# Designs tried in a protein design chat: VH-VL binders against Prolyl 3-hydroxylase 1 (P3H1). Part 29

Target 1, 115 residues: Prolyl 3-hydroxylase 1 (P3H1), of Gallus gallus (Chicken) (q6jhu8r557to671)
Amino acid sequence: SHLVCRTAIDEKQEGRSDNSHEVHVDNCILNAEALVCVKEPPAYTFRDYSAILYLNGDFEGGAFYFTELDAKTQTAEVQPQCGRAVGFSSGSENPHGVKAVTKGQRCAIALWFTL
Below, E stands for the ipSAE of ESMFold2; O stands for the ipSAE of ESMFold2 at other seeds; V2 stands for 0.75 times the mean of E and O plus 0.25 times the DockQ between their complexes.

## First folded at step 20 (VH-VL; framework fv_ciduvectamig_arm2)

Design Ct6 (from Cr1 with heavy chain F107I; at its last look DockQ between E and O 0.23; V2 from the best seeds 0.00; counts 0 for: pae O 13.7 > 2, placed apart)
Fold by ESMFold2 at other seeds, look of step 20:
Parts: structure tokens; C-alpha cells; sequence
Structure Ct6 (fold): chain C 115 residues (1-115), chain A 127 residues (1-127), chain B 110 residues (1-110)
């Protein structure tokens, strides 16, 4: 498990568009330009399943989202909520990222499983 | 607390093999959260990453192009150590050598940074 | 070139801001967010200041900030203090799954 917290730069938020986590795949190296995901180091190729458990919901931004292999075409979005969990297979079918936190602090626990 | 303790000779003659050992305490050389690197530093080249070893269902190595033909980095799980061997050294290999842990634990399976470093070993290559 | 380019030295007075540049290529700084900055005091191993361009590990002062544009990353130190006198190194991950470092920058606090 891994605790991850990201905070907004609360003083100035104008024009902020960066992600808290760039789009990636948990068990392979995503090459979005070539539309491939290669299982090789330094990727954690042994991960089979992933989960995110949200510890709070009193922030703005920070949405969890899935994409196609292009890392741009959003296919799903999950609203963070205290106690909400998102489970997904760790492979190339689930590229995902986290949008920037624009106000407050987002905290979550990441979990990975090998089966 | 992770600690890296280096050992090995400080003087090596040209054409010989430079061998250094890095002993790990507080972590395992086979940890899925880490890779184990050698980095050297000299006035002429600054910091230079040389290579690494790590375990992910099997052992892997990555080496810098500049030394790939001469370098070997090997783990020793029974002693919880990893070694550098650099063959056919020349005076240009004179440097302060560090071992370091390359932290890889994160959402996204990408490397972070070198969070623990050994104490450094100054190796002189001279006749 | 795979080596990253940094100025050899910079200087500033206490209280000022300074910026150190780190220029690479499209195969390293231009392609990856895995750009780090390390501070190194005399006779010490390097210590990470920033990772992934702009993230501060716990215990690193907010006076240190980072950014990247194109093939160039930047470290900015605001409110310069005497203890900031050190060498500063940038690093980047590469498309060959390797790390490269800059040549280092000596910061002198006047």
C-alpha cells in the first residue's frame, strides 16, 4: 500500500492545468505516441490488480480518470469521495491519471495485488 | 532505516578490473520497490550514472552506453549486497564511486529518485 | 548529447532569488517528467531537493521550486541563505531506461 497526498497551490490557482498524476499503466510502460504498453522494467510488471481508496473528499479537482492508450481520450471518470474505492486490472486496458487538485488536499491509499 | 556501506580497493592499475561492493541494511537487494545503482563523480564529468540491477520476477540490468561493454552489476542475495565490476580501467575511470538505491514505488510504475547513497569510495586508476 | 547542460556556476546575495537551468534533449528532459534536482554539500553525497520536475520531498523548504518547458528544466531558489551554498545537479530519465545527470552548478552565496 502507498499513501499519496497532493495539495493545490492555494495562493494562486489561475491557469493551473497540470495533473497530479500523469496518465500511465500500473504494470507496463505506456508509449502513448506509439499506442503500445510494453511490460518491461522499470515498470512493476508483477502487478495484476490495482485499487485506490480515497481518504477524504473536501477538495476541488483531483478527479481520477481512465483513457485510451493515447493517454488523451478520456473513457471514464470517478468522483473522489471519502471511503470510495476504485478497483481495476493493472494492465494496458486501464490507462489512468489524476487531474490536478485545484483547492485543498487529496489523500488516497494505493494498493497493488499479485495473484 | 536503509543504509548502504561500500567496500573495495582504492587503487587499481590500468587494464585491471575495478570491483566494489555495496552492503545493504534495512532493505533487501531483491525488494520489488527498488533498484540498485552505481554512480560516479569526477571533476571532468560530474555525476555519471553507470548502471543498476533489480529483481522483478527475474533479475534485470541496465547500463549506461558509455560503459556498457565493460560493466557488470550483480546482486548477492545471500549477503544482501550488490557489486560493481568495471573491466579494463584507464585513468579516466578515476572517480568517487557511490552506490545508491533507486526508489521505484509509486502509482504508475515509474522511477522516482536516488533516496539512499553509500558513503562513497574514491578509486584511483594509476600505474 | 545525453549529458544535461547546466551553468558551471551562479552566485547571489542573501535574500535574492536565483535560477539554475538544466537543458537536455527530446529523448530525456523533453519527454519525461522524471527530472530531479540534487543538492550536494562538500564531502557529502547528493540529497534530493525536487523530483518529477517540481515535487518537494518532506523536509525540503518551499524556497526551492522547479519547472520545465520544452527541453529545459529550472530550479529556483528564493530567499537565498548561506546554507544554500552547494553544488546542484539535475538528472533526467531517458528513453533507454537510463539516468543522465547534468554537469553540476556551483552556487556561491555572497
Amino acid sequence: as target 1 above (115 residues)
Amino acid sequence: QVQLQQSGPRLVRPSQTLSLTCAISGDSVSSYKAAWSWIRQSPSRGLEWLGRTYYRSKWYNDYAVSVKSRITVNPDTSRNQFTLQLNSVTPEDTALYYCARDHWYDIGSKPYYFDYWGQGTLVTVSS
Amino acid sequence: QSALTQPASVSGSPGQSITISCTGTSSDVGSYKYVNWYQQHPDKAPKVLLYEVSNRPSGVSSRFSGSKSGNTASLTISGLQAEDQADYHCSSYTSSNTWVFGGGTKLTVL
Scores: ipSAE 0.000, ipTM 0.566, lowest interface PAE 13.7, mean pLDDT 83
Fold by ESMFold2, look of step 20:
Structure Ct6 (fold): chain C 115 residues (1-115), chain A 127 residues (1-127), chain B 110 residues (1-110)
Amino acid sequence: as target 1 above (115 residues)
Amino acid sequence: QVQLQQSGPRLVRPSQTLSLTCAISGDSVSSYKAAWSWIRQSPSRGLEWLGRTYYRSKWYNDYAVSVKSRITVNPDTSRNQFTLQLNSVTPEDTALYYCARDHWYDIGSKPYYFDYWGQGTLVTVSS
Amino acid sequence: QSALTQPASVSGSPGQSITISCTGTSSDVGSYKYVNWYQQHPDKAPKVLLYEVSNRPSGVSSRFSGSKSGNTASLTISGLQAEDQADYHCSSYTSSNTWVFGGGTKLTVL
């Protein structure tokens, strides 16, 4: 589990204008051009389920979104709210990213489970 | 902000082990947002990534094929540093050695780029 | 032998544009967005110019741009300036979960 906080200042310093976290899969390395996800290090291949718990909602940007394996066709978006949780399988079914925070600070707890 | 300070011998005899240390300030060697690499540079081969160590619920290593049989990269959490061990060196291992941080995104598994580098250590392998 | 192929040297006059190529394989440049460019001045550690093919970190001039086609990535420097005289290195992530670098390109500004 990890506490993750990102501010609009963090995004600018790291040169991220569109995504706070690039689209990825939690238990494999996504190759979006080849449309495959390879289970190998540094990926945490033992993760089976993932969850995100939002600790606040008083920011702009920072939306959590799902995509196809191409990492660009958005399939769903979750608006952060304080106390909202998002649960999903960690595999290639759920590529996801986080849009850049444009104002304020986003904080969340990431959780991973092994079956 | 983040600083990487290298130390270790600058002359190593053939067949011995090359050992270098990289001390970290401003970050943790166990940070889930980072991986810790050794990179060397020589006129004949340019930059060459050698390997890394990183923590994601446990410690992992990845090594370049060219040195995989001879290399070990170890963290030391108590001193907040990481080390390079390169066994059985030859004159071809003569190079300028850098340690570097590969800063990853907060939760992602993907590489980013090497954003902080040590000062470099020129290691000569000769007798 | 470097894993990625770059020209050994390139030159240009102030104000010109130059392009440096970086050719790999389908196991690295051809398959991954994780293609970076580093600038290295004499006696200094490399400094990132571009990451993920074309993105500039904060503080890097818009004169630096990047692209990729097939197994070849390109760095373009427009409006060449004297301080651009340096070595330039490309890197790519690989299917073996490693980084590889090009042999480097020495840019001379006339």
Scores: ipSAE 0.005, ipTM 0.616, lowest interface PAE 11.2, mean pLDDT 85
ESMFold2 (binder alone), look of step 20: mean pLDDT 90; pTM 0.930

## First folded at step 21 (VH-VL; framework fv_ciduvectamig_arm2)

Design Cu1 (from Cr1 with heavy chain A35T; at its last read DockQ between E and O 0.74; V2 from the best seeds 0.68)
Fold by ESMFold2 at other seeds, fold request of step 23:
Structure Cu1 (fold): chain C 115 residues (1-115), chain A 127 residues (1-127), chain B 110 residues (1-110)
Amino acid sequence: as target 1 above (115 residues)
Amino acid sequence: QVQLQQSGPRLVRPSQTLSLTCAISGDSVSSYKATWSWIRQSPSRGLEWLGRTYYRSKWYNDYAVSVKSRITVNPDTSRNQFTLQLNSVTPEDTALYYCARDHWYDFGSKPYYFDYWGQGTLVTVSS
Amino acid sequence: QSALTQPASVSGSPGQSITISCTGTSSDVGSYKYVNWYQQHPDKAPKVLLYEVSNRPSGVSSRFSGSKSGNTASLTISGLQAEDQADYHCSSYTSSNTWVFGGGTKLTVL
């Protein structure tokens, strides 16, 4: 499990896009141009399920979103909320990202499970 | 703070084996989020990625096609280091050799970049 | 003979903008978005400037920017400074799960 916190200033100083986490897949290497996800080492092929547990809600931005394999077409969005959990399969059916935190600090625990 | 310290001979005769060691401090060679590479640099070829070793539930290697028949990269967990063996060297293998860490993204399966490099070892292959 | 093609040298005066190209194939630069740029001063190891085409690690000046179209990536240095005189290398992750590098570009600040 990993505790992660992101702030509006941290995102700006890292020179990243408007997203806290660019769109990715947890257990395969996403090729958005070719619309495939390659499940081979060094990818974390042993991750079967993922979960995020949000620890606070006193911030702006930071939405969690899913996409198609193109990493562009948004298919779902979840706003973080204190005590909310998001669970999903780690594979190519769930490309996802996190939008930038625009005010305050977002904290969450990330978990991965192997079957 | 992560540090990579290289060691090994700087002069190797043609047809022999070039052997280098990279000792790691501040991280583990078996870290699930890292891969450990050898990269060389010469005026004629620039930077050239040679290969890597890494742990992802078991040990793996990947090698550049140009050297795949001659190269091995091995971890040594007891000494927290990894090695380069390049067989049957010729003068074309004369280069500045680096070891380097590629730190993979914790939350998703993607490479990043080489963030820590060894000090470099200039290896000359000559009679 | 490098896998990725860069110009051998580029020059510019202080304050100008310059662009360095990096051309590969559909199996590297044209495949994944994992294209990086490194700066290397004499007798030093390379240091990352950009990753994933255009992202800057913390502490890298906003004067460095990057883009990619098809099989070609570009590094742009705006407001050229004397300290920018160095070698610049591009790298790309390949569809075969390997890294490749360009031949390097020597930037001279006039």
Scores: ipSAE 0.692, ipTM 0.879, lowest interface PAE 1.0, mean pLDDT 90
Fold by ESMFold2, look of step 21:
Structure Cu1 (fold): chain C 115 residues (1-115), chain A 127 residues (1-127), chain B 110 residues (1-110)
Amino acid sequence: as target 1 above (115 residues)
Amino acid sequence: QVQLQQSGPRLVRPSQTLSLTCAISGDSVSSYKATWSWIRQSPSRGLEWLGRTYYRSKWYNDYAVSVKSRITVNPDTSRNQFTLQLNSVTPEDTALYYCARDHWYDFGSKPYYFDYWGQGTLVTVSS
Amino acid sequence: QSALTQPASVSGSPGQSITISCTGTSSDVGSYKYVNWYQQHPDKAPKVLLYEVSNRPSGVSSRFSGSKSGNTASLTISGLQAEDQADYHCSSYTSSNTWVFGGGTKLTVL
């Protein structure tokens, strides 16, 4: 498990990406151009299920979202809320990312399970 | 704080084996989120990634095609280090050799970059 | 030869902007987005400037920016300063699960 906290980025720290976590897959290496996800070491191939548990909800932004393999076409979004959990299979069916936190601080615990 | 300390001979004769060691402090060679690489640098080739060792439920290696037939990278968990063996060296293997850590992204399966490097070892291959 | 092609040298005057190219193939720069740039001062190990094409680690000036199109990645340095005089290396993760580097570019600040 991993504790993660992200805070809002002010306008002086603008970058190319405004996501807190760029789109990725937990157990394979995503190639969004080729629309494949390569499940080989050093990827964390032993991750079978993933979960995010939100520890607070008093912030803006920071939405968790799923995409197609292209890492761009959003298919679902979960708004963080204190005590809310998002569970999903770790493989190529669930590319996902986290949008930038625009106000306040987002804290969550990431969990991975091997079956 | 992670530190990588290199050791090994600086002169090697042609046809022999080049052997270098990289000792790790502040991290574990068996860390599931790191890979451990050897990279060399010469004026004619620039930086050249040679290969790596890493632990992902078991030990793995990946090697550059150009040296794959001659290279071995081995971990040593008891001493928290990893080694380079490059067989059948020629003068074209003369280079500044670095060990380096690639720290993979904690939350997803993707590489980052080489964040810690050893001090470098200039190895000369000549008779 | 190097797996990725960079110009051998580039120069610019203080305050100017320069761009360094890094050209590979569909199996490396054109494959994954894991393309990095490193700065190397004399007698020092390389230090990362950019990762995943355009992301800056903490402490790297916003004067450094990156982009990629097709098989070519680019590093742009704006507002050149004397301290920017160094060697610059690109790297790419390949579809064969390996790293490759460019040949390096020596930047001279005039």
Scores: ipSAE 0.719, ipTM 0.880, lowest interface PAE 0.9, mean pLDDT 90
ESMFold2 (binder alone), look of step 21: mean pLDDT 93; pTM 0.944
ESMFold2 at other seeds, look of step 21: ipSAE 0.622; ipTM 0.862
ESMFold2, look of step 22: ipSAE 0.632; ipTM 0.859
ESMFold2 (binder alone), look of step 22: mean pLDDT 92; pTM 0.943
ESMFold2 at other seeds, look of step 22: ipSAE 0.671; ipTM 0.874
ESMFold2, fold request of step 23: ipSAE 0.650, 0.676, 0.646; ipTM 0.880, 0.871, 0.874
ESMFold2 (binder alone), fold request of step 23: mean pLDDT 93, 93, 93; pTM 0.950, 0.952, 0.951
ESMFold2 at other seeds, fold request of step 23: ipSAE 0.665, 0.668; ipTM 0.868, 0.870
ESMFold2, last read: ipSAE 0.654, 0.676, 0.658; ipTM 0.864, 0.878, 0.861
ESMFold2 (binder alone), last read: mean pLDDT 93, 93, 93; pTM 0.951, 0.950, 0.950
ESMFold2 at other seeds, last read: ipSAE 0.631, 0.653, 0.643; ipTM 0.850, 0.861, 0.857

Design Cu2 (from Cr1 with heavy chain Y112W, light chain R56K; at its last look DockQ between E and O 0.71; V2 from the best seeds 0.00; counts 0 for: pae E 3.5 > 2)
Fold by ESMFold2, look of step 21:
Structure Cu2 (fold): chain C 115 residues (1-115), chain A 127 residues (1-127), chain B 110 residues (1-110)
Amino acid sequence: as target 1 above (115 residues)
Amino acid sequence: QVQLQQSGPRLVRPSQTLSLTCAISGDSVSSYKAAWSWIRQSPSRGLEWLGRTYYRSKWYNDYAVSVKSRITVNPDTSRNQFTLQLNSVTPEDTALYYCARDHWYDFGSKPWYFDYWGQGTLVTVSS
Amino acid sequence: QSALTQPASVSGSPGQSITISCTGTSSDVGSYKYVNWYQQHPDKAPKVLLYEVSNKPSGVSSRFSGSKSGNTASLTISGLQAEDQADYHCSSYTSSNTWVFGGGTKLTVL
């Protein structure tokens, strides 16, 4: 498990992307051009389930979102809320990212499970 | 703060084995977030990734096709280091050798690129 | 597998913009977002400038930008400055589960 915090700043730091976490898949190497995700090391191939637990909600931005395998077409979004949990399979069904935190600090616990 | 310190000989004779060591401080060679690579550089070929070792529930190695028959990269958890062994060297193996760390991208981990490099070891293969 | 192709050298005057290309194949640059650029000054190890084609790590100037189309990635340096004189290397992940680098480009600031 990981405690992860991301903090907004008044001006975007030079070179920072628009996302707090770029789109990825938790147990495979995403090839967004070929629309496949290759489940091989060094990816964490043993992860079967992922979860995120939000520890606070006093921030803006930082939405968790899912995409198609192209890493661009958003399919779902989860509004951050203190105590809200998001659970999903770790595989190619669930490419995901986190949008930039625009005000305050987002803190969450990331969890991974092996079945 | 992660630091990589290289050691090993600067001169190796043709047909011998080139051996280099990379000592790690500020991180663990068995970190599930990291992979540990050897990369060399020469004027004629530029940068060339040779191979890596990493721990993902067990130890793995990946090697560049051009050297896979001659290369071994070994971790040493007790000394927190990793080594390069390149067998049957020729003058074409003359290069500046670097060790480097990368992270596999993960929620909360750094993006996937070589973020820490050793100081470099110039190895000459000649008679 | 494949070395990525970069021009051997490029030059520009202070204040100009220059672009360095990096051409690979459908099994590396054409497939993976894991395309990175490194800057290397004399007697120093390479330092990452861009990752995942266009993203900047902390501390990298806004003057550096990146893009990719098909099998070719590009690094653009705007507002060229004397300290930009260095070697520039691209890298990509490959379908063989390896990294490859380009041959490097020497940038001369005139």
Scores: ipSAE 0.347, ipTM 0.803, lowest interface PAE 3.5, mean pLDDT 86
Fold by ESMFold2 at other seeds, look of step 21:
Structure Cu2 (fold): chain C 115 residues (1-115), chain A 127 residues (1-127), chain B 110 residues (1-110)
Amino acid sequence: as target 1 above (115 residues)
Amino acid sequence: QVQLQQSGPRLVRPSQTLSLTCAISGDSVSSYKAAWSWIRQSPSRGLEWLGRTYYRSKWYNDYAVSVKSRITVNPDTSRNQFTLQLNSVTPEDTALYYCARDHWYDFGSKPWYFDYWGQGTLVTVSS
Amino acid sequence: QSALTQPASVSGSPGQSITISCTGTSSDVGSYKYVNWYQQHPDKAPKVLLYEVSNKPSGVSSRFSGSKSGNTASLTISGLQAEDQADYHCSSYTSSNTWVFGGGTKLTVL
């Protein structure tokens, strides 16, 4: 379990589009060019399920998004909201990233489960 | 902040074992986010990644094919350090040796690159 | 997989742009986004300049940019300045779960 907070640096950060977290998979090493995810160390191969719990909503940006294995084609987006949770399998089905926080501070708890 | 402090002998004779230590402060050698590498630098080869140790529910090692038969990288959790042993050295092993940390990219982790380096230890292998 | 190939040296005058290439194989640069660039001044440890081909850590000048096509990554430095005189190293993750580095490029600012 991790508490993670991301803050917009200052007013010059408004409108930024770079990711707060680059696209990755929680239990494997993503090879986006070959469209495979290799489930080997040093990746956390023992993670079976992931969850994100948002602790606040007083911010802009910071959207959580899923992609295809190419790490580029967005398949879904979750807008953070206080008390909202996102649960997903930790494997290659769910590459994901977090867009930049453009105003305020986003805080969330990340959880991982082993069956 | 993380700091890596190296120690070990600077002169080693051919056929002997090169042994270096990297002491860690500001992080744990058993951090589930980190991996701990040895990298050397020589004029003829530039930077060469040699190998790493890391903890992911158990201890793992990965080694470069060029040294795999001669290298061991070991953690020491009680002293919060990790070591390099390179057996059967030759003059070609003369280099500036670095220890370095990388983080596996993850929610709350840094992007995957070598973010902290030791000060370097120049090791000469000569008769 | 093979070590990454960089030119041994590159030179340029203040204000010019230069590009340093890093050529690998389909098992490293051609497969992985984990392609990084490091700058190293004399008697200093390397410092990361770019990660994942083109991304910059905080504090890295906009004069540095990166790209990749096929098995070749490139570092471009625009508006050369005296402090850019250094060695530059590329690295890539490999399909063997290892890191590899290029041979390094010495940049001389004339």
Scores: ipSAE 0.370, ipTM 0.809, lowest interface PAE 3.4, mean pLDDT 87
ESMFold2 (binder alone), look of step 21: mean pLDDT 92; pTM 0.944

Design Cu3 (from Cr1 with light chain K33R R56K; at its last look DockQ between E and O 0.56; V2 from the best seeds 0.56)
Fold by ESMFold2 at other seeds, look of step 21:
Structure Cu3 (fold): chain C 115 residues (1-115), chain A 127 residues (1-127), chain B 110 residues (1-110)
Amino acid sequence: as target 1 above (115 residues)
Amino acid sequence: QVQLQQSGPRLVRPSQTLSLTCAISGDSVSSYKAAWSWIRQSPSRGLEWLGRTYYRSKWYNDYAVSVKSRITVNPDTSRNQFTLQLNSVTPEDTALYYCARDHWYDFGSKPYYFDYWGQGTLVTVSS
Amino acid sequence: QSALTQPASVSGSPGQSITISCTGTSSDVGSYRYVNWYQQHPDKAPKVLLYEVSNKPSGVSSRFSGSKSGNTASLTISGLQAEDQADYHCSSYTSSNTWVFGGGTKLTVL
């Protein structure tokens, strides 16, 4: 598991006005130009399921979103809420990112499971 | 926090094997979010990535095409270090050699950058 | 010869902006967005300035910015200062799970 917090200040200092976490896949290396995700080391190929547990909701921005393999076409969005969990398979069917926090601080726990 | 300390000979004769060691403190050579690379630098070629070793449930290596037939990079978990062996060296292998941590993103399968570097070892290949 | 092409040198006066290019192929710069820039002062190891084209690690000045179009990435330094005089290296992850570097660019501040 991994605790992660991001503030609007962190986003500005890192020059991230659009995304807090750029689009990626948890168990393969995404090649968005070729529309393929390569499930080979050094990728974390052993991850089978992912989960995000939100610890607060008193912030603006920071939405979790899914995309197609192109890393551009958004297919779904989840609004963070204290105690909300987002579970998904770790593979190429679920490229995802996190939009920048624009006010306040977003905190979550990331979890990965191996079957 | 993380420190990489290099050691090894600075003069190697042609046709011999160049061997360097990189000792790691503040991290583990088996860290799942890192790979451990060797990079060299010369005036004529600039920086050149040579290869790496890393643990992802098992040990793996990746090597640059230019040296793949001559290179071996090995971990040593008991001493928390990794080594470079480059066989059959020529004067063209004269360079400043660095070890570096190839940092990988925790949440997803993508590389970051080389965030920690050793102090560098200038290796001369000459008679 | 380096896998990525950079100009051998660039120069600028204090306060100017300069841009350093890094051109690769569809198998590296044009493939992944894992394109990084490193600054290297004399007798020192390289230090990361930018990663994933345009992202800045903590402590890197807002004067540095990056972009990518097709097979070419660019580093822009605005408001040149004397301490910016250094070598600059680009790197790219490749479709073969390797890293490649450019030949380096020597920046002279006049």
Scores: ipSAE 0.616, ipTM 0.867, lowest interface PAE 1.2, mean pLDDT 90
Fold by ESMFold2, look of step 21:
Structure Cu3 (fold): chain C 115 residues (1-115), chain A 127 residues (1-127), chain B 110 residues (1-110)
Amino acid sequence: as target 1 above (115 residues)
Amino acid sequence: QVQLQQSGPRLVRPSQTLSLTCAISGDSVSSYKAAWSWIRQSPSRGLEWLGRTYYRSKWYNDYAVSVKSRITVNPDTSRNQFTLQLNSVTPEDTALYYCARDHWYDFGSKPYYFDYWGQGTLVTVSS
Amino acid sequence: QSALTQPASVSGSPGQSITISCTGTSSDVGSYRYVNWYQQHPDKAPKVLLYEVSNKPSGVSSRFSGSKSGNTASLTISGLQAEDQADYHCSSYTSSNTWVFGGGTKLTVL
């Protein structure tokens, strides 16, 4: 199948995993120094659109943010709120990361779509 | 708990094919979160990544340029294992061979690190 | 296609800080943050110490830290202890979708 739905439940302490910190792209492997994103296996090349649905808002930190291909220049930030959805294309136009959750637990559903 | 168990001959004659098997428990060789690699180690060359197999809607392989013409890495889903075949070996292929899992996150398309390793198999290529 | 260059050996006394370098090319260390460090004790398989330049798996001491500048990554061990005596290997993902390793560094604690 081409539709994946998962619940992201993550409570992180100080010194947290970089899985919540790292900027990435959903369907290509980002080369931030060369400003390219390589859409080849082993990347998940079949993802065309991504969505995050927040199931709660009673946490601190955990901001969702977009960057340029350099993985450094932030272009947008989305404040998590219960019931808020963030939809974006899975490709190189939307490098993104999640900042550490500093208090509480972040719960969200992640979805990927193939067109 | 993921475990990788290696098997195969420890002595191989020059020009023959070196064959090793890595049996997987606690994970599936077809897991979309992983890639399955062979890595060897020798005093003169240190660690050397040889190649991998992985499933991403179909099976793929990537091989190091240094061995690309001689290597094959195959999955076996029915036995939940993967194999190394290295053709036309010479004494320069004498090394400690490891299989390893290349862990991948399913939230983003990025490589990670080798989190589980087999026990290692010292293969000597000599007459 | 590329090998990463590490010093063959380094040494230090207990309590000192030491740094191990790992120099690659623009096609590996210079391109990617997917640069890892592995610690290997005698007769053991390597174990990951740092990944993505500076991130630590659970249980790795705060004494270990990593950084990268240009084509060179660095592992720093502060407060050197006897159990730190081991081989240290760096690795990097490459633009050809492969992994490469450094030649390894033998750390001797005096």
Scores: ipSAE 0.506, ipTM 0.820, lowest interface PAE 1.8, mean pLDDT 86
ESMFold2 (binder alone), look of step 21: mean pLDDT 91; pTM 0.931

